# Designs tried in a protein design chat: VHH binders against Probable aspartoacylase. Part 25

Target 1, 295 residues: Probable aspartoacylase, of Acaryochloris marina (b0c2k7)
Amino acid sequence: MNTNHIRQVVIVGGTHGNERIGLYLVKKFNQDSSLLFRPNLTTNCLIGNPQACKENQRYIETDLNRCFIKADLDNHLLGRHEEKQAKVLHEQLGPKGNSENFLLDLHSTTANMGLTLILVNDHPFNLHLAAYLTHHNPQVRVYRWTQENQENAFVSSLCQLGFAIEVGPIPQGILLASLFKETETLIHQTLDYLEQVNRGASPPLPKTLTLFQHLEVVDYPKTSNGELAGMIHPQLQGRDYQPLNPGDPIFLTFEDQTLFYEGCSTVWPIFINEAAYYEKGIAMCLTHKQDISLK
Key: E = the ipSAE of ESMFold2; O = the ipSAE of OpenDDE; V2 = 0.75 times the mean of E and O plus 0.25 times the DockQ between their complexes.

## First folded at step 17 (VHH; framework vhh_8h5u_2)

Design j1 (from y5 with R33Q; at its last look DockQ between E and O 0.76; V2 from the best seeds 0.75)
Fold by ESMFold2, look of step 17:
Parts: C-alpha cells; sequence; structure tokens
Structure j1 (fold): chain B 295 residues (1-295), chain A 123 residues (1-123)
C-alpha cells in the first residue's frame, strides 16, 4: 500500500448553489473550526460557488462542476461566472492533479443515492479510504467511473486524493436534518481515517471493496418533436443501486405504456430521475456491481 | 471572445446537398481535446442532435440522418463541418454548431453554441 502524508484537507460545499447540505456544513465548520480539529491534520472549508449559493441556484451561467479542464483553466478568454470561479479554486487548490492535498466535494441529489462516494480515479489511497468508509458505515456506496485518455473536468479532479460525496434523496434548495447529520458523520469518519494516516498508523482494511462501475447513461424517451414522452417507471423510481434485469420496466409513457429495459445483462441504475439531469439528457446512469481486490 | 460561428446555410432542393461550416475562435478544438456537435431546431420542436465528433474522431448520428450526414473537423483550421446529402423537407431547420466535451464515459455535453444558420429544403 502506498501511503501519502496529507498536507491539508479541503472540504468544498456549494459547488452547486442549491445543494444546501454541503453549503451549510461548510458554514457550520467555518463558524466553529474546532469541530474539525485533529492534531495531525490541517482542514479547511470553502464555498465553491458563493454567488450561486446566495441565489439558491445550481449555477449562474454554466455548471461549475464542468469547468476544470486544464486548457479551460488556462484560457482567460473563458470569462463566464463559473469559468472565473474555477480559476479562483484552481489558484487555491492547484496545481491540478497534486497529491499533497485531499479534497472532499460535497453534493446532494434528488435521487435516492444515500451516501455515495464518487471516485473519478483509481488511486489506491482513495480505494482504501472508500473501503474503510463502507466498512464503518454500511449506508455508504461507492460509484466509480474513469475515462482513458480524457481529462476529468470536475472539481474533485483538482487533487489526486479525494472524491465527491453525493447524498440524497433531497429536494434541491432545502435542508433535511437527518441527511445533514449523516453527511456530517461521514465527514468525521473521513477525517478520522486521514488523521490515522498522518499519524503513521495503518488502519485495518477489508480485503475487498464492493463498488458500482459506470457503464452508460440513459436518456428519457422523447417524441419526434423532442419533447418528453415518458417518465421513470414507478417500479424503478427510488430504487437506486437495486438490480434492473432484462425485461424489467424502466419507463412509463404518458399513454400508460410500459417501456422495458432491453439490455442483455443485469445493471444497477443510479441517479434515477435526478432533477438537475433533465437539462443534460440523463434519466439514469447504469452501473455494474463488482467486488475488487485492494492488494 | 470564445465563440463558434456557423455558415453555409441556404435554400436547397429535395435530394440536394449542402455543407455547413463551424469556425471556432477564442479556443482551439485540439487544445483541450474538445468534441463538437451539430444540432437543429425546426419550428415547434426542441433541439435535436444530428452529429457529434469526438476529439479522437469518433462520430455518432441519429437514425434520421445516418448515412446522409457526415461530420468532420479540421483541427489545423479550427473548423468543423457538416456535409448534408440527400436532403429531405424534414431536414428544414436552423442548424447550430456547438463545442463539447466528454465529461463521463459515453456522455458528451455542450457548453458554447453558435447563433445558427438556416437550412430550408423545398421544391
Amino acid sequence: as target 1 above (295 residues)
Amino acid sequence: EVQVVESGGGLVQPGGSLRLSCAASGFTFSSGQYSMGWYRQAPGNQHERVAIITSSGSTRYPDSVKGRFTISRDNAKNTGYLQMNSLKSEDTAVYYCARGYDFMPGYTEFDYWGQGTQVTVSS
């Protein structure tokens, strides 16, 4: 196992301004930083998109969580609000891809995602931490995607160590106390692990990690005019991380006709009916559940 | 100013051909391995994707235009193209060029759009 010393931990909330759990956790910690104190860690919090947070909007001009391609960060002609904010965050947390900082990017979702860790790389440190968290918190799920030969553009890609935390279900623009508390607990479990690493300890880890590997995205059915033609089927709604077998219902049209999953193998849908994804053409993401070895 | 600008629209007879161009300025398609795409909008319809070309040169088309439309790009000229053959009256629309990026596997999202160029197919 390769072990890094973590120079600092950065917790980002409000990357999307209407995802209030992360925003208010950051506000809470900024009001009383002693809540995050560990003697062998330096932990800082920041608000990713302050103006969008003030407006209770996902973003002002464009999605901040799409603005971290290195070529875009270096292009000063890209001057939309979020493109400028991405450059500010890059100055604070870069250089992009560093391994000295650990970054948690806090998000929430209208989909029934529970407490999801979103891994966008295969760094052994992140996989080991994910295994620790799922072992100590059975409600935690791990979603992974990677792209060969394509740079990741999300906030979490600024650092090699760390990931996004996506919690739900929760309507956008509000708070839910139980989910807020669960997210705060997960943050403390993460800091406890990082404290042990920096102290020189080797926390015991399970030998395997169950994760959900990204396969593809699926859009809503559309009419010939491009309008929405159906909805998530009631038997699928809220069933994130549950198996979807060939022939199972997937959509219900406005004419009360069931559309069925036509794939040849079982998949595990997530981000089912995420409100922010209608504009993106994503009804759900399909995954494959698998166990991986941690050695 | 970062922008993409379409040109080459016009009036075409059914069965005819037209080539659209998409000129980029303020960025280069090759600098960040961007994708590009063409969309169209007919009156009363939503935007429809008609072609995507990735940074590696892979292309995708909906069934309605597959075999008739060809997207291409010339990174040296910072310009993309849509060759439209065997045009039908159903292809009448405003055509938009867009800059895109593959933000996750199998998923391209577009973030800078042109103002569009009118294509009218009429006998």
Scores: ipSAE 0.725, ipTM 0.890, lowest interface PAE 1.3, mean pLDDT 92
Fold by OpenDDE, look of step 17:
Structure j1 (fold): chain B 295 residues (1-295), chain A 123 residues (1-123)
Amino acid sequence: as target 1 above (295 residues)
Amino acid sequence: EVQVVESGGGLVQPGGSLRLSCAASGFTFSSGQYSMGWYRQAPGNQHERVAIITSSGSTRYPDSVKGRFTISRDNAKNTGYLQMNSLKSEDTAVYYCARGYDFMPGYTEFDYWGQGTQVTVSS
């Protein structure tokens, strides 16, 4: 893959049908393609899950953003709506593992995460771009969802180059003008970087990139019969990307008992109380804040 | 069609043993990408995960069944198993197997479930 010239950018909105910012950005850009014009770059915008978007649901039968495992993409026996849709997208954006597209996957969250880039690999091009974006926009954070010997199932994993953009807080099914504009700006900053690269320029980058490395997921407390036994503690609610220390409150039971974080070191929780993750048994994700040197 | 089908349930006395089977079709458990889980649901309760075997072969059990239940796979038969020993009355439930994927270490999502098999422990 030649990272000195990016031929095609693909922007996907509506991977989840009730995350409206990405969907309506894609609609806006499809109505006026001149908005994304760069002389040395072609940009195409797609709706990830059109049917789910029409119904204002996260998905129809299964989470589309879990359907991009290579073995499943190659298995024609999988017939659920999003499994079929994943194959359609794979044909357009793939092949997984050998795609030359730069892919932006647009998402939103009910959690107070602000502007987040989600990386699914350690490709140097993506890290450099992330550093560029965080330098130009200090509110942007980088979440790395990657582990050794683990295949990613996200749509963003179809392409080596690119990442997901996650913005919040925003309730499901609605639009917020501020987040809409901030996301749009981030897209343009990305395209500007790519255009500079295509012109043979080397944008100045910081020496280091601060990112949040995924560690683990935490579920809500449960009763013996498997029901919810508590809520996010009020002191933790909305404190995404803020340090959580051993002994800090993490949950509040329905009987008003406080449960505390019992980890051994400071972590940085994200996706705190994300509405879509109740069905997944995820109350939050824990991350480790780290600085990496850029080569 | 992708399916998992449970079998081996039945009536057993306390202290007895049962071995449940989960036959997979339409995909291969041993592909190195899929996990398998056993769940149970007693009347009035939510689904409880009683065993997981990850794509790498690691196993996890809750305290309620640890030391009594064992999850395994036969790659040649594309079948999963749950060996249940020292059964108790509180183990009475419908038992389900499911295909899973390990997105991250310690976190598995399940996407295909069987119809379940009834296990009744009674004297």
Scores: ipSAE 0.770, ipTM 0.901, lowest interface PAE 0.8, mean pLDDT 94
ESMFold2 (binder alone), look of step 17: mean pLDDT 80; pTM 0.797

Design j2 (from y5 with R33H; at its last look DockQ between E and O 0.74; V2 from the best seeds 0.75)
Fold by ESMFold2, look of step 17:
Structure j2 (fold): chain B 295 residues (1-295), chain A 123 residues (1-123)
Amino acid sequence: as target 1 above (295 residues)
Amino acid sequence: EVQVVESGGGLVQPGGSLRLSCAASGFTFSSGHYSMGWYRQAPGNQHERVAIITSSGSTRYPDSVKGRFTISRDNAKNTGYLQMNSLKSEDTAVYYCARGYDFMPGYTEFDYWGQGTQVTVSS
């Protein structure tokens, strides 16, 4: 099997319907597919959750980006809107885990995430591409998480090759032209790399990749009634990918009391104050910054 | 139709015990490595998560119930349980079971909830 030949690239926008950057990039490319043309690469675009996009809301009944567990894809009794849509995407892009397609899933965030690549596996192809992109675009950061013995449930897990792109900060439901252009540039850098691979070229790669490895999730403080009791501390807000040291402020209560980070080692928080994550109990994700060797 | 259904609620005196059951249908807890959890809601309060058990059997509890509540699961019966000991009046609530999944390391989300079973702790 030839793992260095990409049969097609699939760009997904609107997996969450109120994340408009990806949706409108897909619309732009569908209106004029010549914008993506490369003689040695086939690229197709699709809208992940069309109904949620029409409503300008994250999802209709449940988070589509949680619906790609193989057991759920095979379970016809799971019939909520997004569960049905996940089966549609599985038919188009599956079988889950295939190595023939490259999947690029476009997301945006209210958190100050810049241009983040979210890796959900350690496939060398994905790591090499991530290294290429971070080398050629200093705004790109790489966030990785994997779980031992636990299947990934994100849209991006449908293919072995590919990842999600998460861009921000941007309020839900709107467009920002500068971020739109930066995301489009990153897409073209990605496609240029993939075409070079299909031509048999070996683009030079750096020896190491700096990435941010997921550690854990931190929720907002709550009152005894379960109500929100505090907010991201002003000194932390917008400081995604910057170090948080033991004793640094992390939350500010509604009574103006500072809560401090009580961990014993420095971490790098991300997804700080992401609007979509209040319903999930996520104030931020903590990461460990590390360098890995590329072969 | 995918569902989880609670049973075993009732009236009990302070210091007493109850065992709640959570029966799943339309899916099996073992087939997708699902987690199971219990939530409770008293009038005027938000939902409080009171127990989680992962597909590997790891458990987590908030301080309010730790040492008094024990979550378990029987994959062969497709059923989860919450053993509630040393009950206090503040444990009075509707208890919901839920299907979940560990979507990120150390993080579980729940996507199907039952209709709840009432637990009342009073003299």
Scores: ipSAE 0.731, ipTM 0.889, lowest interface PAE 1.3, mean pLDDT 92
Fold by OpenDDE, look of step 17:
Structure j2 (fold): chain B 295 residues (1-295), chain A 123 residues (1-123)
Amino acid sequence: as target 1 above (295 residues)
Amino acid sequence: EVQVVESGGGLVQPGGSLRLSCAASGFTFSSGHYSMGWYRQAPGNQHERVAIITSSGSTRYPDSVKGRFTISRDNAKNTGYLQMNSLKSEDTAVYYCARGYDFMPGYTEFDYWGQGTQVTVSS
């Protein structure tokens, strides 16, 4: 893969059909392609799950952003709506493991995560770009969802180059002008970086990148019969990317009992109380804040 | 078509044993990508995960069944199993097998479920 010249950028919105910012950014750019013009770069925009978008649902039959395992992409017996759609996208953006596209996958969350880049690998190009973006926009955070010997199932994993953009808080199915504009700006900053690289420039980068490494997921407390037994504690609600220390409150039961974080070290929770994750048994994700040296 | 089909359920006395089977078709459990889970649902209760075997072969059990239940796979038969020993009346439920994927260590999502098999523990 030639990282000195990026030929094609693909922006995907509407991977989840009820996350509207990405969808309407894609619509905007498709109406006026000149908005994304760069002399040495081609940018195309796609809707990830058109049917789900039309219905303003996260998905039709299954989560599209779980359908990009190579074994499943190669299995023609999988016939659910999003499984078929994943194959369509794979044909356009792939092949997984050998794609030369730079892929941006646009998402939003009900959680108070601000502007987040989600990395699914440790490709140096992506890390350098992330450092560039965080330097130019200090509110941008980097979430790394990668584990050794574990394949990623996200659409963003189709390409080695690129990442997902996750913005919040925003309720499902609506638009917020502020987040819309901030996301648009982030896209342009990304394209500017790529254009500079294509012109043979080396944008100045910081020596280190601060990122949040995924550690684990935490479920809500449950009763013996498997029902919810509590809620996110009011002191934790909305405190995405803020340190959670051992002994800090984490849940509040329906009987007004406080449950405390019993980990042994400080963590940084994200996706706190994400609406879409109730069905997944995820109350939050825990991360470790890290500074990595850039080569 | 991708599916999993449970079998082996039935009536058993307290203290007895049963072995449930989960036959997979349309995919292979041994591909290194998939996990398998057993769930049960008693009347009026939510689904409870009673066993999981990850793509790497690691197993996990809740305290309610730990030491009594054992999950396993036969790669040659593309079949999963749940060996249930020392059965109790509270183990009475419909038992379901499911295909899963380990997105991260300790976190598995399940996407294909069987129709379930009834297990009744009664004197």
Scores: ipSAE 0.769, ipTM 0.900, lowest interface PAE 0.7, mean pLDDT 94
ESMFold2 (binder alone), look of step 17: mean pLDDT 80; pTM 0.802

Design j3 (from y5 with S55T; at its last look DockQ between E and O 0.77; V2 from the best seeds 0.74)
Fold by OpenDDE, look of step 17:
Structure j3 (fold): chain B 295 residues (1-295), chain A 123 residues (1-123)
Amino acid sequence: as target 1 above (295 residues)
Amino acid sequence: EVQVVESGGGLVQPGGSLRLSCAASGFTFSSGRYSMGWYRQAPGNQHERVAIITTSGSTRYPDSVKGRFTISRDNAKNTGYLQMNSLKSEDTAVYYCARGYDFMPGYTEFDYWGQGTQVTVSS
């Protein structure tokens, strides 16, 4: 991949049909393409899951953002709605592993995560861009979701260059003007960076990037028969990206018993009490805050 | 069509053994891409995960079945198994096999389920 020239940017909104900010940003840009114009860059906007968007549901049959494993993309026997849609998107954005597109995948969360860039690889171009964005907007956080010897199943994994944007808190199915504008600004800052690169410029970057490295997921407490046995503790609710120390409260049982974090070191939880993750058995994700040197 | 089909269930006395099979079609467990899991559901209860085998071959069991149940795969047959020993009345349930994906260490999502096979432990 030639990282000195980005030919095409693709912005995807509506990967989840009930996350409306990305959807309506895509609609806005499709109505007026001049809003995203850069002289040395082509930008296209797509709706990830049109049917789910129409129905204001996260998905129709299965989570679209789990359908982009290469083996599944190549398997024509998979016939669920989102599996078929994933193949359509793959044809447009792919091929996975050899795409030259820069991909922005727009999401929102009910969790208090603010503005988050989600990286699914360690490509230096993406890290440099993340550093650029965090420098221009100190509210922006970087969540790195990389796993050794595991293929990513997200739509963002279709392209080596790019990342997902996750914004919150926002209830499912609604719009917030503030988050809408902040996301739009972040998109423009991204495009500005790409335009500078295409013009042969080297934007000044900080020497270090602060990011949150994924560690593990934590489920809610459960009864012996598999039912929920507790809730996010009130002291933890909404404290995304804030340090959680050993011995801090994490859950409150229905019998008003406090459960405590039993880890050995400080972690930084995210996606705390995300509505969409109840069905996935995820009460929160734990991360480690890291400073990495940029080469 | 992608399917998993359970078999091997039945009636067994307490202390007895059963071996369940999960035949996969439309995909391959041996591809190294997929995990496999067994779930059970007793009347009035939620689904309980009783075993997982990851792509790396790592296995996990809840305390309720640990030491008694063993999950395995035969890649040549594209089939998963659940060996159940020292069965108890509390093990009575419909048992389901499912295809899984290891999104991260210690976390697997499942997307294709079988119809289930009834296991009844009674004297």
Scores: ipSAE 0.693, ipTM 0.872, lowest interface PAE 0.9, mean pLDDT 94
Fold by ESMFold2, look of step 17:
Structure j3 (fold): chain B 295 residues (1-295), chain A 123 residues (1-123)
Amino acid sequence: as target 1 above (295 residues)
Amino acid sequence: EVQVVESGGGLVQPGGSLRLSCAASGFTFSSGRYSMGWYRQAPGNQHERVAIITTSGSTRYPDSVKGRFTISRDNAKNTGYLQMNSLKSEDTAVYYCARGYDFMPGYTEFDYWGQGTQVTVSS
């Protein structure tokens, strides 16, 4: 059967165990599923990494949100905790790339990301929904990762429909009520759209969508022995999604020396000073702000 | 068991050359379009990335080894290589090969490392 019908929505929280907003939203909805009820939509919630959530840790052995390459999902010799958990989620939500489920993966960040949608594909459904959400909630920003001929490895890549929601700033391991409620509102706006689609309605959409396309990552400066040699410059800290022009300050060394952005064009940094990314060699992600046509 | 295993380390005089090998088992580098890379660690230092080769054959090197080290891969043998020329005493380190993946444009993470092979550059 060829249909534009969403068979189910799956909301995942706690893919990283110390990102507590998503975890506690899933717990709230599991305790009272009537909160998500829509007559034309089936919605289920899952905890992505239950053991990491119990420990209030990002992960136990390896980052779960890197474990969803199909070759790895099919390789039973990959037996670290998160590799096994990825196979469990694949069994529940797969096959990878299916078009019948809508997946919403909830994350939070110490970076000043506001309410960010992270798209891992260019599926028109996802772009249309992103446009609906940014139109009805101007605080929402859209960040997109795409690569030719390279499979996306994040939880959100299990389904063609859906994306991650990344909210911040919030310290690791805690809850903030205002951000919790803003995230819950965004979830309901998403479900309202999806129910309209399942009813056969065509919600009005803008003709264009502004998004931030991933370009590259930038690491912190390091000494010759690999130690941290500087920090995000004070003028850049907290300015996620703001332009960074050639010659603008980017880092401040421990010797009080300013380092400058040496690129040839304006970029829009995000995930600035994200605590979880020190171990990954990411001080920030650089993006290109662009408008795309929805037609 | 998923493994990468280094070989080819040893003692060499300054100005000499070595070729390191990285053999994979429990996965194939081509099956998931994995990258491979080489890291080194000298006493008192953090791990330093010294070479990356992507599934498409693109390579990247830090300035400290650029022009002296060459990474390559043979997908049919499930093996990668690091050719190290014009070796200096500061190249003395344990060298680790690693499996990686290009998660975003220009960004590779590594998730499996070998036990390492010692390279000593000394007279």
Scores: ipSAE 0.754, ipTM 0.890, lowest interface PAE 1.1, mean pLDDT 92
ESMFold2 (binder alone), look of step 17: mean pLDDT 79; pTM 0.794

Design j4 (from y5 with S30N; at its last look DockQ between E and O 0.75; V2 from the best seeds 0.75)
Fold by ESMFold2, look of step 17:
Structure j4 (fold): chain B 295 residues (1-295), chain A 123 residues (1-123)
Amino acid sequence: as target 1 above (295 residues)
Amino acid sequence: EVQVVESGGGLVQPGGSLRLSCAASGFTFNSGRYSMGWYRQAPGNQHERVAIITSSGSTRYPDSVKGRFTISRDNAKNTGYLQMNSLKSEDTAVYYCARGYDFMPGYTEFDYWGQGTQVTVSS
């Protein structure tokens, strides 16, 4: 019997095979597991999609980070590569929704997302950890989405505790040493917090947390034939987490016409011009910046 | 084998109606709170979304078909439907059914597609 709360921390890299920072951090830690040692934690690292990582591709047949709803995990007729891989990860990290493991899913993005924590639930443990990380690392931003009556399908939803870490900007398929080091530091800050929790010595936390709540997605403008008709406006490109006010430029057409944001209130766009999202019809995600009270 | 299969396409005169069906096998629409959608593709065009029904029963249509097309689902029969009324020649296309899921608020993504059924509106 152990008095600690967290049985195991699992760090997943390479859920998308061309997001190399997470993959190579996992490889580094697997080569020298002493780097992650804390006396009151057990920490393991996994490669989420090994075949996609070998190919330096986001995925082989379908997006692994869409394959974790329970009905699909339980459905053995779903046999595409990533559907099978999701079942493997479920065997290692499940049952889905467990509270025994803490999961960090490492991602990177071509969008100017800095160091982003992506929360897919409102578990108080995750909110408190997010508050700790933003307090001790001012570069960290918190992005959250939940849906009423709709199960999250991402790798991070396998466990109640934990979240995804999304870092950028970085081109697909490459490494960037500064961002690699910043991501590694954030991992250690996370492990330090979890070590304190397991020792029963949790640090004091701020009373509030500023986060960015998902509102909706916005697609690129399209021609009548459904083809791309414009691009992210130059004044918006790279301005993730900055306010977009009604009337601000949002797109520039191939005919040099500016399209304007026509919403009635200020939003905070993120994932602006993410390369992986062209195939999904997402030019950006709109959020509402808000402060929440921690108990 | 997980699949969705369309049926009910055919030739119809302008102003007529057709009802398309989308039969699912290898999964049930209600088991994972899946969405279902209909897309169409005419020659020279990209796929156009013509209807979505979410797991909660909410529906959405583009202006091109709003008021004329109605999507529905019968979870007991594991089947979705697209009722197409007041058909116009511009509705001529191959119509595809797809299984989807609401991965984020306001965002549905589709992962299994049918082979399509031809709808032709002509005198």
Scores: ipSAE 0.767, ipTM 0.895, lowest interface PAE 1.0, mean pLDDT 92
Fold by OpenDDE, look of step 17:
Structure j4 (fold): chain B 295 residues (1-295), chain A 123 residues (1-123)
Amino acid sequence: as target 1 above (295 residues)
Amino acid sequence: EVQVVESGGGLVQPGGSLRLSCAASGFTFNSGRYSMGWYRQAPGNQHERVAIITSSGSTRYPDSVKGRFTISRDNAKNTGYLQMNSLKSEDTAVYYCARGYDFMPGYTEFDYWGQGTQVTVSS
């Protein structure tokens, strides 16, 4: 893959139908394509799950952002709405593993995560770009979701180059002007970087990149019959990307008992109390803060 | 059509054993990609995960069934199994098989479920 010249940028909004910022950014850009113009780039915007967007639901039958496993993409027997839609997107953005597109996948969260880049691989181009963006905007955080010998199922995994943008906090189904503008700015900064690269420039980068490496997911406390037995502790609520130490409060039971983090080292939780993750059994994700050297 | 179908349920006395089967069609339970899980639901209760086997072959059980239940799969037959020994009255439930993905260590997400098979433990 030639990383010295990026031909095509694809921006996807509405992968989840009730995350409105990405959807309406895509609508805005499709109304006026000149807004994204760069002389050496072609940028296309598309809606990931149009039907879910129309209904203001996360999905119709299943989570679209779980439908991009290669084996499933190649399986014509899978007929659920998002499985079929994933195949449509794969045809446009793929093929998975050999796509020349640079892909931005726009998301939002009810969690207090601010501006987050989600990386699904360690491609040097993406790491350099992430470093560029975090340098220009110190509010931007980088979440790395990579695992050895495990295929990613996200739409962002269709392309080697690119990442997902996750912004919050924002309730499902609504818009926030400030977060909308911040996301738009981040998109333009990304396109500016790509344009510079295409012009043969080498933007100055820091020597190190700070990122948050995924460690594990944590579920809510449950009763013996599988029901919720507690909530996010008030002290932890909204403290995404802040250090959680052994012995710190993590949950509060319905009987007002405090449960504590029993890990052996400091972690940095994210997606704390994300509304969409209740059905997935995820109260939060734990990460490790790391500084990596850029080569 | 993609589906999983459970079988092997029935009536058994306390202390007895049953082996449930989960036949997959429309996809392959290959150990390199898909995971499999068994769930149960008793009347008035939520679904309880009783066993998982990951794509790498790792297994997990809750304390309620650990040492008594064993999950396995036969890739050649495209079938999963749940061996249940030392059954108790509390094990009475509808048991479901499901296909899953191992997105991260310790986290499996399931997307296709069977219709379930009734297991009744009673004297």
Scores: ipSAE 0.729, ipTM 0.887, lowest interface PAE 0.8, mean pLDDT 94
ESMFold2 (binder alone), look of step 17: mean pLDDT 82; pTM 0.821

